# VHH binders against NAD-dependent protein deacetylase sir-2.4 (sir-2.4), part 11

Target 1, 292 residues: NAD-dependent protein deacetylase sir-2.4 (sir-2.4), of Caenorhabditis elegans (q95q89)
Amino acid sequence: MTSVYESLLSDYPDKGVIGKPEIRDTETEIIEKLRTLYNHFVQAKQTGKPIFVLIGAGVSTGSKLPDFRGKQGVWTLQAEGKHAEGVDFQVARPGVSHKSILALHKAGYIKTIITQNVDGLDRKVGIPVEDLIEVHGNLFLEVCQSCFSEYVREEIVMSVGLCPTGRNCEGNKRTGRSCRGKLRDATLDWDTEISLNHLDRIRKAWKQTSHLLCIGTSLEIIPMGSLPLDAKSKGIKTTTINYQETAHEKIVETAIHADVKLILYSLCNALGVNVDLGDDLPDEVPIPLKIS
Below, E stands for the ipSAE of ESMFold2; O stands for the ipSAE of OpenDDE; V2 stands for 0.75 times the mean of E and O plus 0.25 times the DockQ between their complexes.

## First folded at step 1 (VHH)

Design e9 (framework vhh_7qbe_3)
Fold by ESMFold2-Fast, scan of step 1:
Structure e9 (fold): chain B 292 residues (1-292), chain A 120 residues (1-120)
Amino acid sequence: as target 1 above (292 residues)
Amino acid sequence: QLQLVESGGGLVQAGGSLRLSCTASGFTYAMGWFRQGPGKEREFVASISRSGGSTYYADSVKGRFTISRDNAKNTLYLQMNSLKSEDTAVYYCAAGYRLSWGYPSEYDYWGKGTRVTVSS
């Protein structure tokens, strides 16, 4: 549950703007904006410059995890003295949005994906770790402080801030050599610096990027919230998909105010990209919008 | 209260070089350089992480400018090469708690600036 994660975080008063009203684009507005996004995906494939993706908590709402700043979000309800409802992280499963992003990645439209979510669902759906930047960490991950070997756990690590967990490294997984290191959690607290490796990977991703797509994020948390400004400085246009107005709505090319899974699934359908939903179908599968 | 003091500005001919310095009164996490030309808003130039291991640059200065820091001296540097008339501005150093991609609101502490004039 998200309440477990919030209880592990340090007390930090500046959580960004919370509780903004939801905006709902009409079907006609959605189709027009989706055509613009579709054209960027087609161009990305033609030019060999993939779409750069930023994921926020709105992508995981389809997995029964609450977001943070929506009307029923964790920080919004906390400010009202209430608790957000959701399932435990251990039982959450990738939804239509995660599976659609994976399908677009497999088809070559998307390459580098930054996720701000600590739920581990982007990794669990099968996005390759070499293309996935879990910028705020992963609650199911421990890392050796000496050799940086990763340990994926079945249960959440009950710690944040890159603190020792009390477990020891079993050996360097990359080299096979012995390692005497201590394990730490992999999840950032408010004041924890982002990994230098992650920052370098993000810097390099811009070189082959045609378009920035920000999905299910209010863009309130820095530095990831400022990615649309970086895109603009590089002559790269941004599309956002979010029910609430984002922090950078005025500078983006296209702001789509609609259900994330509807837009992503409709985009896959329009591109002829098959989304593998498996036998354990998500609770809600959207009917794709036609843009022709 | 943290204070930042810039130095090293001056007049230089196009194609020349300058090295700017910014000394902090205490320990800083992330740091950056911004500039403001006549009649313009402050724009991002470069930023550097606490350890110095990660850097960001505005595309207009990439390959020409190098940001670095000396934590033992609480000093940030900007090495400016191949200067152009468009680089004429007041240069500000800034400090924040996290590495920034360049938005001024991400920085909590600012110097008063040092002037760089590039003649054609």
Scores: ipSAE 0.000, ipTM 0.114, lowest interface PAE 19.8, mean pLDDT 82

Design f1 (framework vhh_brivekimig_d4)
Fold by ESMFold2-Fast, scan of step 1:
Structure f1 (fold): chain B 292 residues (1-292), chain A 124 residues (1-124)
Amino acid sequence: as target 1 above (292 residues)
Amino acid sequence: EVQLVESGGGVVQPGGSLRLSCAASGFTFSSYAMSWVRQAPGKGPEWVSSISGSGGSTLYADSVKGRFTISRDNSKNTLYLQMNSLRPEDTALYYCAKGSEPYTKLWSGPFDYSSQGTLVTVSS
């Protein structure tokens, strides 16, 4: 099965660099880099300045959704005249990576999370909306154009670009009268500007941030791809977790080339943070990382 | 076709010992990390131990450290779990699992489980 999101977007030539070779760190390299990341998490908790997180499509590959720029990514295969395969967005469920990020948030290590993913999985796993910035929107979300009330749907809203969906708001105005506003999709097209509210929340998040963690993103799309540059200008160090070389790998403190699920699950284990996997089979064996 | 066949389970009294075996075929055994995973009645699966392809590196869950020993014999394509000082809470169906990627020192991915497992019951 293929993702439907690509078919909703307008045709746009500048998709960033695609199809870079995968890099795989050795066990020794992973342990060394994970220890550095672990130390940042410990410091974040001790200083009360949490980790700022940027999420890309690589976080959702464990949910059987394709990424965009990897070897089997949506844009990579499109450039070859092929289509990426994966489960439907309606059947995708939060995976170990989402559950690990939620656990780290609940434990106070992470506060503000920006997701570039439109799959809605970061919201579905339970990250509080006040701490979650769905910067490219959410395919399951409709928003009233008049009162800005949000409607989370069971099925994909089959529209992007902040366009009317054909449904009307069911809320009431402060006067007690029906709102009657038109609902729009909440998902950005290539030409749609990021909301000023989201940009303001990001600006404010930097003031309480000790470290930037970029997970499963190639950093190819601005302005979010430029967050490591913003971090550097503020004296804040960045860690990336991605199989492919990112656009800013050379300026970050630590670039981890490994499975996102493995690193996040191992980090939770090292911090003593329990990840609620329910009755699901354990996806990853945690890497032993103990500081004494 | 990857095949994993577990054996060695049984009923044992608290404080007793058992040795589990897993016979592997269908892949280059020495190139893959191997793991033991258990599932207690009414509970989800729990990772127990892992060993690198060469046998040079081992990992253990905190609940079994000092009591269980994982080992392998690459000449016989066989994985072992020596279980000592067994406790009632060790009662579970035990599965062996293959690593997803060759030449990894540690377990790097999802488990390729044996379908049958081997039952270990610790009771008096």
Scores: ipSAE 0.000, ipTM 0.155, lowest interface PAE 17.7, mean pLDDT 81

Design f10 (framework vhh_brivekimig_d4)
Fold by ESMFold2-Fast, scan of step 1:
Structure f10 (fold): chain B 292 residues (1-292), chain A 122 residues (1-122)
Amino acid sequence: as target 1 above (292 residues)
Amino acid sequence: EVQLVESGGGVVQPGGSLRLSCAASGFTFSSYYMSWVRQAPGKGPEWVSSISGSGGSTLYADSVKGRFTISRDNSKNTLYLQMNSLRPEDTALYYCARSYFGPRLYSSYDYSSQGTLVTVSS
């Protein structure tokens, strides 16, 4: 649950701008903006330079987890002396948005995906770990401090800040001897440095990127919130999908103010990409993108 | 008040070397990634190199790998950039910058120095 996660974090006074009004684009506005995004996806496939994706908490709202800065978000309600409502992290399951992103990845439109979410849902949906950067960590993950072997748990690890969990690594070193390294949590606190390995993977991803897509993030937390600035410096255009105004709307090419599930599912439909929804029924029909 | 004061710039011939220094104050230096960023006249900022708070990890832009070495002395709150095999295209104003989470482009850094000029000419 989000209340547990927020209680594990150290006190940090500046959480960015919270509680901004929601903006809702008209259907006409959505269609034109989606057409622009669709064209970037087509170009990415044709040029072999995939879309680079940044995921925020808005992707997981369809999994009944609250976001942080929306009107019903964790930090917004905390400022009002309230607690956000939602399912526990343990019971959350990947939704339409996660499944749509996976389908676009499988179809070759998307390659590198950065998730700011600690809910583990991007990994759970099946995005390959070699293409997934869990930049703030994963509440379900322990990592060996010595060999970097990962241990996926069924329950959340009850610490953040890369602290020892009290467990030991069961793996072997390359020499064949037992590792005996100590396990740590894999979730960043406010003052924890991002892995240099993750930063290097991000740097390399830019060289093969045609477009940056920021989904369900207010872009309020640095350094990931500054990715649109990085893109602009490299001549790469950005699209954002978020109900609230992001920190960088004035510099992005296209800002879509609509439901994340609707936009991603509509994009898959327009591209002819099949999304495996299992038992989930979409609550919206895809927006048609056919030209007149 | 966070302050970053750089020094060590100058004029050097192609193939020469320079060492830049950045003196930091007003924060716990060892808790932050530190970076070098450069800006050539009339061009946008370019990230050059970063070093972790402990100094245990370093990253370099492809244009400077094998030629530049970033280092730090946490006891002196000082960041260094050793620049070897300098080329005319290395001519730029060089800034040291602080970040919470590692290397960033100049516009995304929370604090940066005023810049020191490095000119590489024959």
Scores: ipSAE 0.000, ipTM 0.170, lowest interface PAE 13.8, mean pLDDT 80

Design f11 (framework vhh_brivekimig_d4; at its last look DockQ between E and O 0.02; V2 from the best seeds 0.00; counts 0 for: pae O 12.2 > 2, SAP .675 > .668, placed apart)
Fold by ESMFold2, look of step 2:
Structure f11 (fold): chain B 292 residues (1-292), chain A 122 residues (1-122)
Amino acid sequence: as target 1 above (292 residues)
Amino acid sequence: EVQLVESGGGVVQPGGSLRLSCAASGFTFSSYAMSWVRQAPGKGPEWVSSISGSGGSTLYADSVKGRFTISRDNSKNTLYLQMNSLRPEDTALYYCAKEYSLWGDYTPFDYSSQGTLVTVSS
């Protein structure tokens, strides 16, 4: 449950800017902006320098999980003395947006995917873990503190902040060697820093990228929220897809204010990338926009 | 060109407070995360705190959490650090920096200022 996750977090007074009005680009504006993004995807394929992706909660709203800072978002309603409605994390399934991102990855346009989400849907959709950086963790994981073996659970782990769970390592699954380590949760609390391993993977992947694409995030939470600034300092252009104005609206090349799944699905269609939608979608498939 | 001018440093006793300011010019201030970095005598730079461009998000080093508060006023192009419950180990030259570095590297092009000295001693 999304309410369970928020209850596990410590009190943190500054949740960033919340409750901003939604912006709706006209269809003409969307098509123009999507053409610019399309050109970056074509160039990425031609040069072998893939798109670098940052995902926020707006990617999972089609899976019926609330975002945090939208009109019905967890922090927005909390500031009004209300509770956001949410579906159980165990029931949530990957939607059109997740499947579109996977399709772009399989087609070789995207390599590194950073997710701020803890909902586990990026793994569940099939993004390989070697290309996925869950910078805030994953509510379904326990990690051995000694050998770092990951244990994927069917139910959420009921703690955050990289705390011991009370369970023991069952041995190093990778090497087969015995291990006596204690398991911890894998999800950051507000005051928990992003791991050095995650930062190292980001640094390495950054050397090979041509474009930063930020999807469904307000970019309010640092250090990940500062990625567009780092991109700009290295001459890398940024596109955002978010209904609300992001923290970096004025510096990005393209800010698309439209439905995330519409943009991603339309992009796949324009690139000739088949999206395997399967038979268990939580959301509706959009009618793709046509671009040249 | 980017210019950052720190002020507000001084000598205080342990337990005291200071408020540092950083006046920014030469760039669109509200578009960038800002950081405070300190350098104690004979040591390398140590990151202290960061704040998002909008001011909506903050991050603190463990050594200063609960004692220091970063803030910004985008209408005045000014970054602040309120330092309370100061300890002798907070003695350092304090700099503001234009961005947060994911590599932890605060090179001269991240900031080009002289800093403001904070000395905590009895």
Scores: ipSAE 0.015, ipTM 0.275, lowest interface PAE 7.0, mean pLDDT 83
Fold by OpenDDE, look of step 2:
Structure f11 (fold): chain B 292 residues (1-292), chain A 122 residues (1-122)
Amino acid sequence: as target 1 above (292 residues)
Amino acid sequence: EVQLVESGGGVVQPGGSLRLSCAASGFTFSSYAMSWVRQAPGKGPEWVSSISGSGGSTLYADSVKGRFTISRDNSKNTLYLQMNSLRPEDTALYYCAKEYSLWGDYTPFDYSSQGTLVTVSS
């Protein structure tokens, strides 16, 4: 089964390093590393400088969406003449990981979230748009070219590269007149540059950031993949959570190789942050690790 | 400064074909989606077709689907529109437009180019 997203993208030869082996830390190692991360969260709350979060496809695997560069990832399997398996984007639901991130955001530990995912789940789970930067776009979003009104659709917008969709804006201008603007898709193609607005938002966020947390991303795609380097240059330490070795494993303070949902949920538990899991989870709730 | 220069317009009979070109300069061409828009006499602008930066994605208005083909040569910074089975209702001034490449940034739809006139008549 061909990924819809894959089919929409242009051919691109350099998709980063694919098919890296999965590493799994021991429980003891995880607990130790989680303690370090826990301390960063505590300090963030104390200092009023929140954690800055970068997320990738690993956050959505619990939602039964494939990652891109993992052993069963879209690009990995494509290179082998195979197709990744997963649910349709339209039926995907936020999982434990998404809900944990939301909970940490509500609790004031996390402020700005950059997502490399185009699945729309970050928005869907309830992360405020003012704190969410969808750097690679959103498959479910149309944006007006005139007034920048956003339209979240029930179905995937079947184009990428920020092309007009042929639909018109239904919004009103500030003057009360109909906008009549044209809508475009909101997903980047390989050759589409990240918004300067997004970069500006990132720059502003750095000034208020105590720690960079990269979750479920291999950090292979630039410029977001280079955030740990930038963080280091600014005196910001980085933690990664990913089964595979990331591109900047050697420069980060802590690299956790474990299940994203386990780490996030355990962190919430340790911090006394309640996670509203709801009644429609796509994945199983892990037993949180005790770090004390 | 962004510059777009359209060419290839002319007079054709119904059922005929034309190929429009748009020469682009002043920006990294391959990084931007491009579009064709047309304006018929007495009518407002109408979106015709779009293509992503690398050309992997194309879109068409229903009125031109199956008849028009958008393409690009990034090595030449040129956008193309192959128009087949032309109809009188396709008569319009055709514009090349630079689309968004920066999500969330203000980039108005640019109609500042001169366009190229396509006339379909018996």
Scores: ipSAE 0.000, ipTM 0.254, lowest interface PAE 12.2, mean pLDDT 87
Fold by ESMFold2-Fast, scan of step 1:
Structure f11 (fold): chain B 292 residues (1-292), chain A 122 residues (1-122)
Amino acid sequence: as target 1 above (292 residues)
Amino acid sequence: EVQLVESGGGVVQPGGSLRLSCAASGFTFSSYAMSWVRQAPGKGPEWVSSISGSGGSTLYADSVKGRFTISRDNSKNTLYLQMNSLRPEDTALYYCAKEYSLWGDYTPFDYSSQGTLVTVSS
């Protein structure tokens, strides 16, 4: 395994529905669905109610990290006695999808972003932490149990479950006082509960949201997988972008079965939003689709 | 047609235990998260607990953490709630729900049922 995250998790047998067949929308279907999504983005900016975004592992496949439940996903291959291929989290870099989401955020179309990914790439690409909810944590993050100071590391913190790492807090930089606090990892294990602060931020985001966009997630793991039901209860429509059928296809307005980076990059182009692609790109750059 | 049938409620003394069951039919049970929601006399619905389709992820309301355990048997299309250390404030009609909202005041539920009554009193 190129990733060590799987080895850090508790021995947990039930990993959700895995290995569903891929659905590939035709170019005509993509254009029709993308036009609907484009209209929601235009409306979001006009009304001052931004798009609420949920990110799953499919956003990071362009960074050469495997997803979990796709055809070549970690849990799918594990069930077959095989190993997922990809780079280690420490060498992964933000791809076209992360850069497109950042560009849409900077342009005011997107505000609150929830990421289920522990790879740290959504933070690394430059999404402001005040608008980013790393709901399952971040493998590069340690937190002081006493003062709650955060430490972003260059290397993966080698534990999960909010466990002590064996390191001590470095103290308060402003006052020069030593903190006697112990550092813990910031990454959830299977039985770790989501932060109440994160839950409160999600509730507040709903009050200013016009549309929910779920990107690269099977929606299998609760509570994040249940966000489309929350949207429905609030009269808010949902779009999903995923090759595999998600848990909530029947209740979403639009389910786009296509490459995540293609849809996001095409959306940016249609909106006139510039994406800084730099030199840290995946091998393949998507061809944009024109929306009227 | 989606059908959910709750059972296992009853009268217990404070500190007692009960196990609730929900028999599900009319949908692919293992593909959907399931929840327990309760409604106390004179109050609105309160979400209690949820479990993912596979059983791999569980969540609990702060009021029941450490006392209640949600589980499921996908081979039997059955959802369970093991309730320990019951308190008078746990008195409510308990419903199972397919895909109940965990973030808001959703009323009504996505799929409603008759519920099962739990009364905690001496």
Scores: ipSAE 0.011, ipTM 0.304, lowest interface PAE 9.1, mean pLDDT 81
ESMFold2 (binder alone), look of step 2: mean pLDDT 79; pTM 0.795

Design f12 (framework vhh_brivekimig_d4)
Fold by ESMFold2-Fast, scan of step 1:
Structure f12 (fold): chain B 292 residues (1-292), chain A 123 residues (1-123)
Amino acid sequence: as target 1 above (292 residues)
Amino acid sequence: EVQLVESGGGVVQPGGSLRLSCAASGFTFDDYAMSWVRQAPGKGPEWVSSISYSGGSTLYADSVKGRFTISRDNSKNTLYLQMNSLRPEDTALYYCATEGFYSDLWGSYLDYSSQGTLVTVSS
């Protein structure tokens, strides 16, 4: 058992639809759908209205973390009496998908990124916190209940549900002022509400969007899973990238059934956006989108 | 198909109290945060208060904090605003609105046709 996250969550039987068959688009289908997505990115840059991004667990599978509802997902295998295989959260590192999203953000195509993942990888890759909404929290964060100072830890915090951790706030480092506040975890349990601050940030960012991109999410969990419905009501078109059929396939403009890192890296390549891979080499070859 | 019907407004003296109600239909009320917004004569809309989908979290504008209390009854699909220690500057049409992923709940993107409820604070 490589993940302890599921053991920290309260017992909740309704985990949404699990174990749907994988759909794999042909290369021809991928190219046509990717061309449509590319055109939205070009329009976003031209109009100054960025792409709005929603991230799910499929973004982190390249980091050797399991997803939740895929064929080898945490909830899918749990229903079969099995355990999902993967690395510990402390060992996981941002992959090509995270680095591609960061590159698209740096290039001005994407601004607001909502992540449903608690793995902390979207923050760790370097997405600015002012543009990143960790809507379900982050297993590596403690937050002061009094002053709201954040503490990034080396190991996961062993609680969820915004519960006290037993640690005290260290105060304002710049001024040396003491704070006697208690620290809590930053990760939501099943019945924990999304903060009104996060909802306000999402609402303000939403009005500035040209297109919704949902990456590696089944869209089974509300309220984030309902974003494509709101998009449709406002004439905003949605693209999904997921191997499994999402909850909203019928209403999205483009549903790409392919590997997340392949699509994101190919998109960066087509846009002429440099992805800083550091010492990593991509395990995918970009799909060429334009003729020379 | 969202319908919001506000009620409970009236004329009250300074220092008085009123309780506003908003009956919601046409959507899953329990899935949405809700807000109260007011519009004074000749002014634009002003956000007053918001409540999370379960009622566990509330936010208030500085001008009303400590005087107004927002609450909801999900079993009745109803939102409330308890207004105490009313002041002349609280005079406005009061609207309820869904709080969520909408770009502008107070502009042309509103998905309802509510008439609001008028609150007048004057002797």
Scores: ipSAE 0.000, ipTM 0.224, lowest interface PAE 12.5, mean pLDDT 79

Design f13 (framework vhh_brivekimig_d4)
Fold by ESMFold2-Fast, scan of step 1:
Structure f13 (fold): chain B 292 residues (1-292), chain A 123 residues (1-123)
Amino acid sequence: as target 1 above (292 residues)
Amino acid sequence: EVQLVESGGGVVQPGGSLRLSCAASGFTFSSYAMSWVRQAPGKGPEWVSSISGSGGSTLYADSVKGRFTISRDNSKNTLYLQMNSLRPEDTALYYCAKDRGYSGYDLPYFDYSSQGTLVTVSS
């Protein structure tokens, strides 16, 4: 349940705009917008300037986790005195959306991926950590305060805010040298600063980027919600995929209001990119849209 | 309420130096990364530099790297920007910002209503 994570967070009243109406593009509208996005992916590979990706909670709804600001989102229902329904974070599996993003990354269309999700699914699907920025952290991750060695756990680390967990480092995983530093959680609270290392990686990504793709995010929370504004200042165009109107929809080139996994899987199909679906049931896989 | 008061701007010739200061209050200064952001006449805001809460890590925009140095004194709740080898293109209003570690260039708003400090480098 998401209630575990929300119970660990400090009280913070400014959660951004919640509960906006869903917009559903027609098939004709989706196909036209997908052609525009497809062209950006083709150009990105031809120019050697890959697509820069921002992921929000809408990417994990296919993994049966609730989003935060949708009609049945965690914060939306909390404002009504209700609780969101979903599976335990520990049983959630990467879905078609995660697998499609991985396939696009492996094919060279995408390089740097920022995820706002703390569910760890972007890491679990196999996106290389050198190209993945878990900007709000990962509930399954402990980090040594001294040597920064990472420990991936099978169960949720039961704290947020970069607090000591009571465990000690077993050795520097990068150098192989001894280390007995204290371990801390890796998940940000509302007032926890974002890593300067992550900010540096984001800055470097802009220099190599042809297009920004924001997937399943309302763009309501700064600083990540402001990425489309950063893109515009650099002459880089943005596409969003989200059922709800985003905070910066008026300045983006293309806003696609459709199911995230449908758009990503259709894009892979159009590009000739194979998606390894593994154990996904055939009825969980969307029928791809054909771009004519 | 977060309060940030910048000072140290002025007029300087190309190649000169200036040191900017920012006095912070209304929050636990040492717990937050701090940034310098500038806005040249007729242009949007540009991120210049950031420093971690402890002061152990710093980052710079490519346009200022090697010329500017960011520092802080947590005992005085003060942020500094040492600017060397100043160029005409460094002419701008300079603002300090409390951030969540963000280095965004195109900020549409500020948490505070700071007046900034003006730096003018002769053409």
Scores: ipSAE 0.005, ipTM 0.280, lowest interface PAE 10.4, mean pLDDT 81

Design f14 (framework vhh_brivekimig_d4)
Fold by ESMFold2-Fast, scan of step 1:
Parts: structure tokens; sequence; C-alpha cells
Structure f14 (fold): chain B 292 residues (1-292), chain A 123 residues (1-123)
């Protein structure tokens, strides 16, 4: 099924580099790179400076959603006059990758998580909202323009750009008093600025960060794509996990070209972190790689 | 197409003043926050100051607070930076950028398609 998110966005010609070939590291290369990443996770817990995480669309491919810039991505296929295949956002469920990230967060290895994805899956898997920055918004959220109360919906909000949805606020949740505010969507369009609250939280996260981990993102969209440059300026090293070459491979410490769920699940296994996979798995659970 | 043209740089002695201007075109200037970013030779970009679309919210980097004043004239599509009590460490190419908040936390996020204006503070 074709995603509807791209139809809600304004027409924007510069979508970054699309359709790069996939690179696949050998098992030996993956194990060596994964050992380096494992050491950063061990250091993060020992020093009390957690891993700072940036999530892109590649994390949600295990949930049967298309990415944007991969070979079968939304923008890549659109440039070819084609439509990406996938399930509707309403039926997508958190996958092995989301569940692994949650487990690493619960175990104290990861604290602040920025997601560029609008699918709401990082929130749905149970990452605490105080540690989750949905930097491009969430298709399932409406926000009151007057009191800023959030409304989580079961179906996607059919607008982007912080526009009125036609619904009214149901009352101020903090005070219990009536509010006559209008609700707006919570999803950014191409030219919508990131909220001051989100930017302040990112700024603060750097103070207690030992390592930056960029997962399933080509790093083509500014400003989030520039996080590895921010890390470098602060003496913080970056690892990327992506099949395609990212915009910043030359400046990162480790670039892993492998299946996101394989790397994250293998990392959990190596750290002794239990991942609650439940009874309904969107993808087959990978066999963990041994790094010791 | 967004076009930003910076001017007003020059050579000045420590303690001196300069006023930078940025002429904007190709977008609705009054609808966007604006920022000043600088880059010293051999260093990365540093965010200096931002101003909201209406001019009601103004932010400064700690290094320039009390010395620099950002302002805008929406009727002329122009952004200004008044720089007082200039120091040798203020020496840099100064760039105008569309967008307030992105540059505040990530100065790498701006497009350096403009040439900037050079400010040199030396005796």
Amino acid sequence: as target 1 above (292 residues)
Amino acid sequence: EVQLVESGGGVVQPGGSLRLSCAASGFTFSSYSMSWVRQAPGKGPEWVSSISSSGSTILYADSVKGRFTISRDNSKNTLYLQMNSLRPEDTALYYCARGEYQLLYSPWAFDISSQGTLVTVSS
C-alpha cells in the first residue's frame, strides 16, 4: 500500500540525495564494527553519559513502512514515476528495531532519542515522552493552539504544517477548565521550523552524551543530518547504521552497512539486555552475532 | 530562490563598532525568523544572534551579549547587526541566514551560498 504522508507535504524540489546503491558489510566487518559500538555502550553506562540516538526511516522498514531515500524509498520511486509499497500508518506496529532501542533505553545505555519519523512508532513502543524528541512531529497527534494539550488519535491527522484541523480543544487538562482553543496538526512541512522546546532539549542532551548513534538515516535532511558535525565539534564520536552511504561517512568513527534490526538485536544480546518481542513479530527475529 | 546579501564589514580597532546589513529576497521576509552566523578562518561556524519574524523575541550567544544588537526592518526586507566594543576574537566572515532556531543549536545547518561580509578586528 502507498503511504499518504508524501501527499500531505508541500511540493519541495530539494529532497537530498536519493537512490544510492546499498553497501553490505561482510559478517567479519560487521562483527569488528559492532565490537567498537559495544565498547561505546559499555563506556556510556560506566561513565553515566548515555548514548544520544538519531532515528531515521530505516528503523521502520521492519514495520513494513517504506523509507524515503533507499532504492525502494518514497522519494526515490516518486522520481521514477512510481509508488512505494507498504502498509498504512494505522496498521504499522513497532518492530524488532524499536523494541531493541526501548530495551537499551530501559537498561540505561540510551537516554535522549530524536526520531525524524512521523509514524509514531517510537512513542507507541513505549519510549518515555520526556526522553523522546519527535523532531518532525507525529501524524497521530493534534495540539491545542491555546493551551498546548496533546491529543493522541487512533487514525492519522490528515494535514501537516501546524495547520488547524477543524477540531476544538476539549478543555485544559492541567487546570480542568474549559478551553476554546482550536486544534492543529503536530507534523512539520518542509519549511516549518523545529520547536524551541525540541531545540532546547537537544542542546541539553549534548552535555551528558558520550557517543552519537545515527540509525537508519541518510543524514540528507538539515538540520538533523548535521548532528555528526555538531558531535565532532564537541569531541564526540559518531556511529552510523545504514545500508546506503550517509552524507557524513568521512567524519564518523564507524559506518556499519547492515540490517538495522540485526545490529540492534545483536548489541542487546551482547550487553545481556532482554528485548520483549511479544507474540506478534512484524519481521523474523535475527540470529544475534557473537562479538566475544 | 532565497537570496541573502551581507554588507557592512571592514577593518576596525579593538573597542570599535560596525553595523552589518543583510538584504533578503526570494521569500516572504516578514514570515521568517532570521539569524547571524560567523566563521573565523580555520574554525567551524558559530551562531551569533537570532530574531523572530515580528522582532518580539531576540536571542544572543553568550560571547556577544551586551555588545551586539540584532534588529530587522520588514518593510525593507533587511536584517541588521550592530556590533559594539569589538574584540579580536570577533574577527570572522559574518553570514545572514533564514531561520532562528535551527542555527541556535546547530550552526552547521545553514546554507553558505552567500559570500558573507568580512569583519577584522586588529590594531
Scores: ipSAE 0.000, ipTM 0.317, lowest interface PAE 10.9, mean pLDDT 82

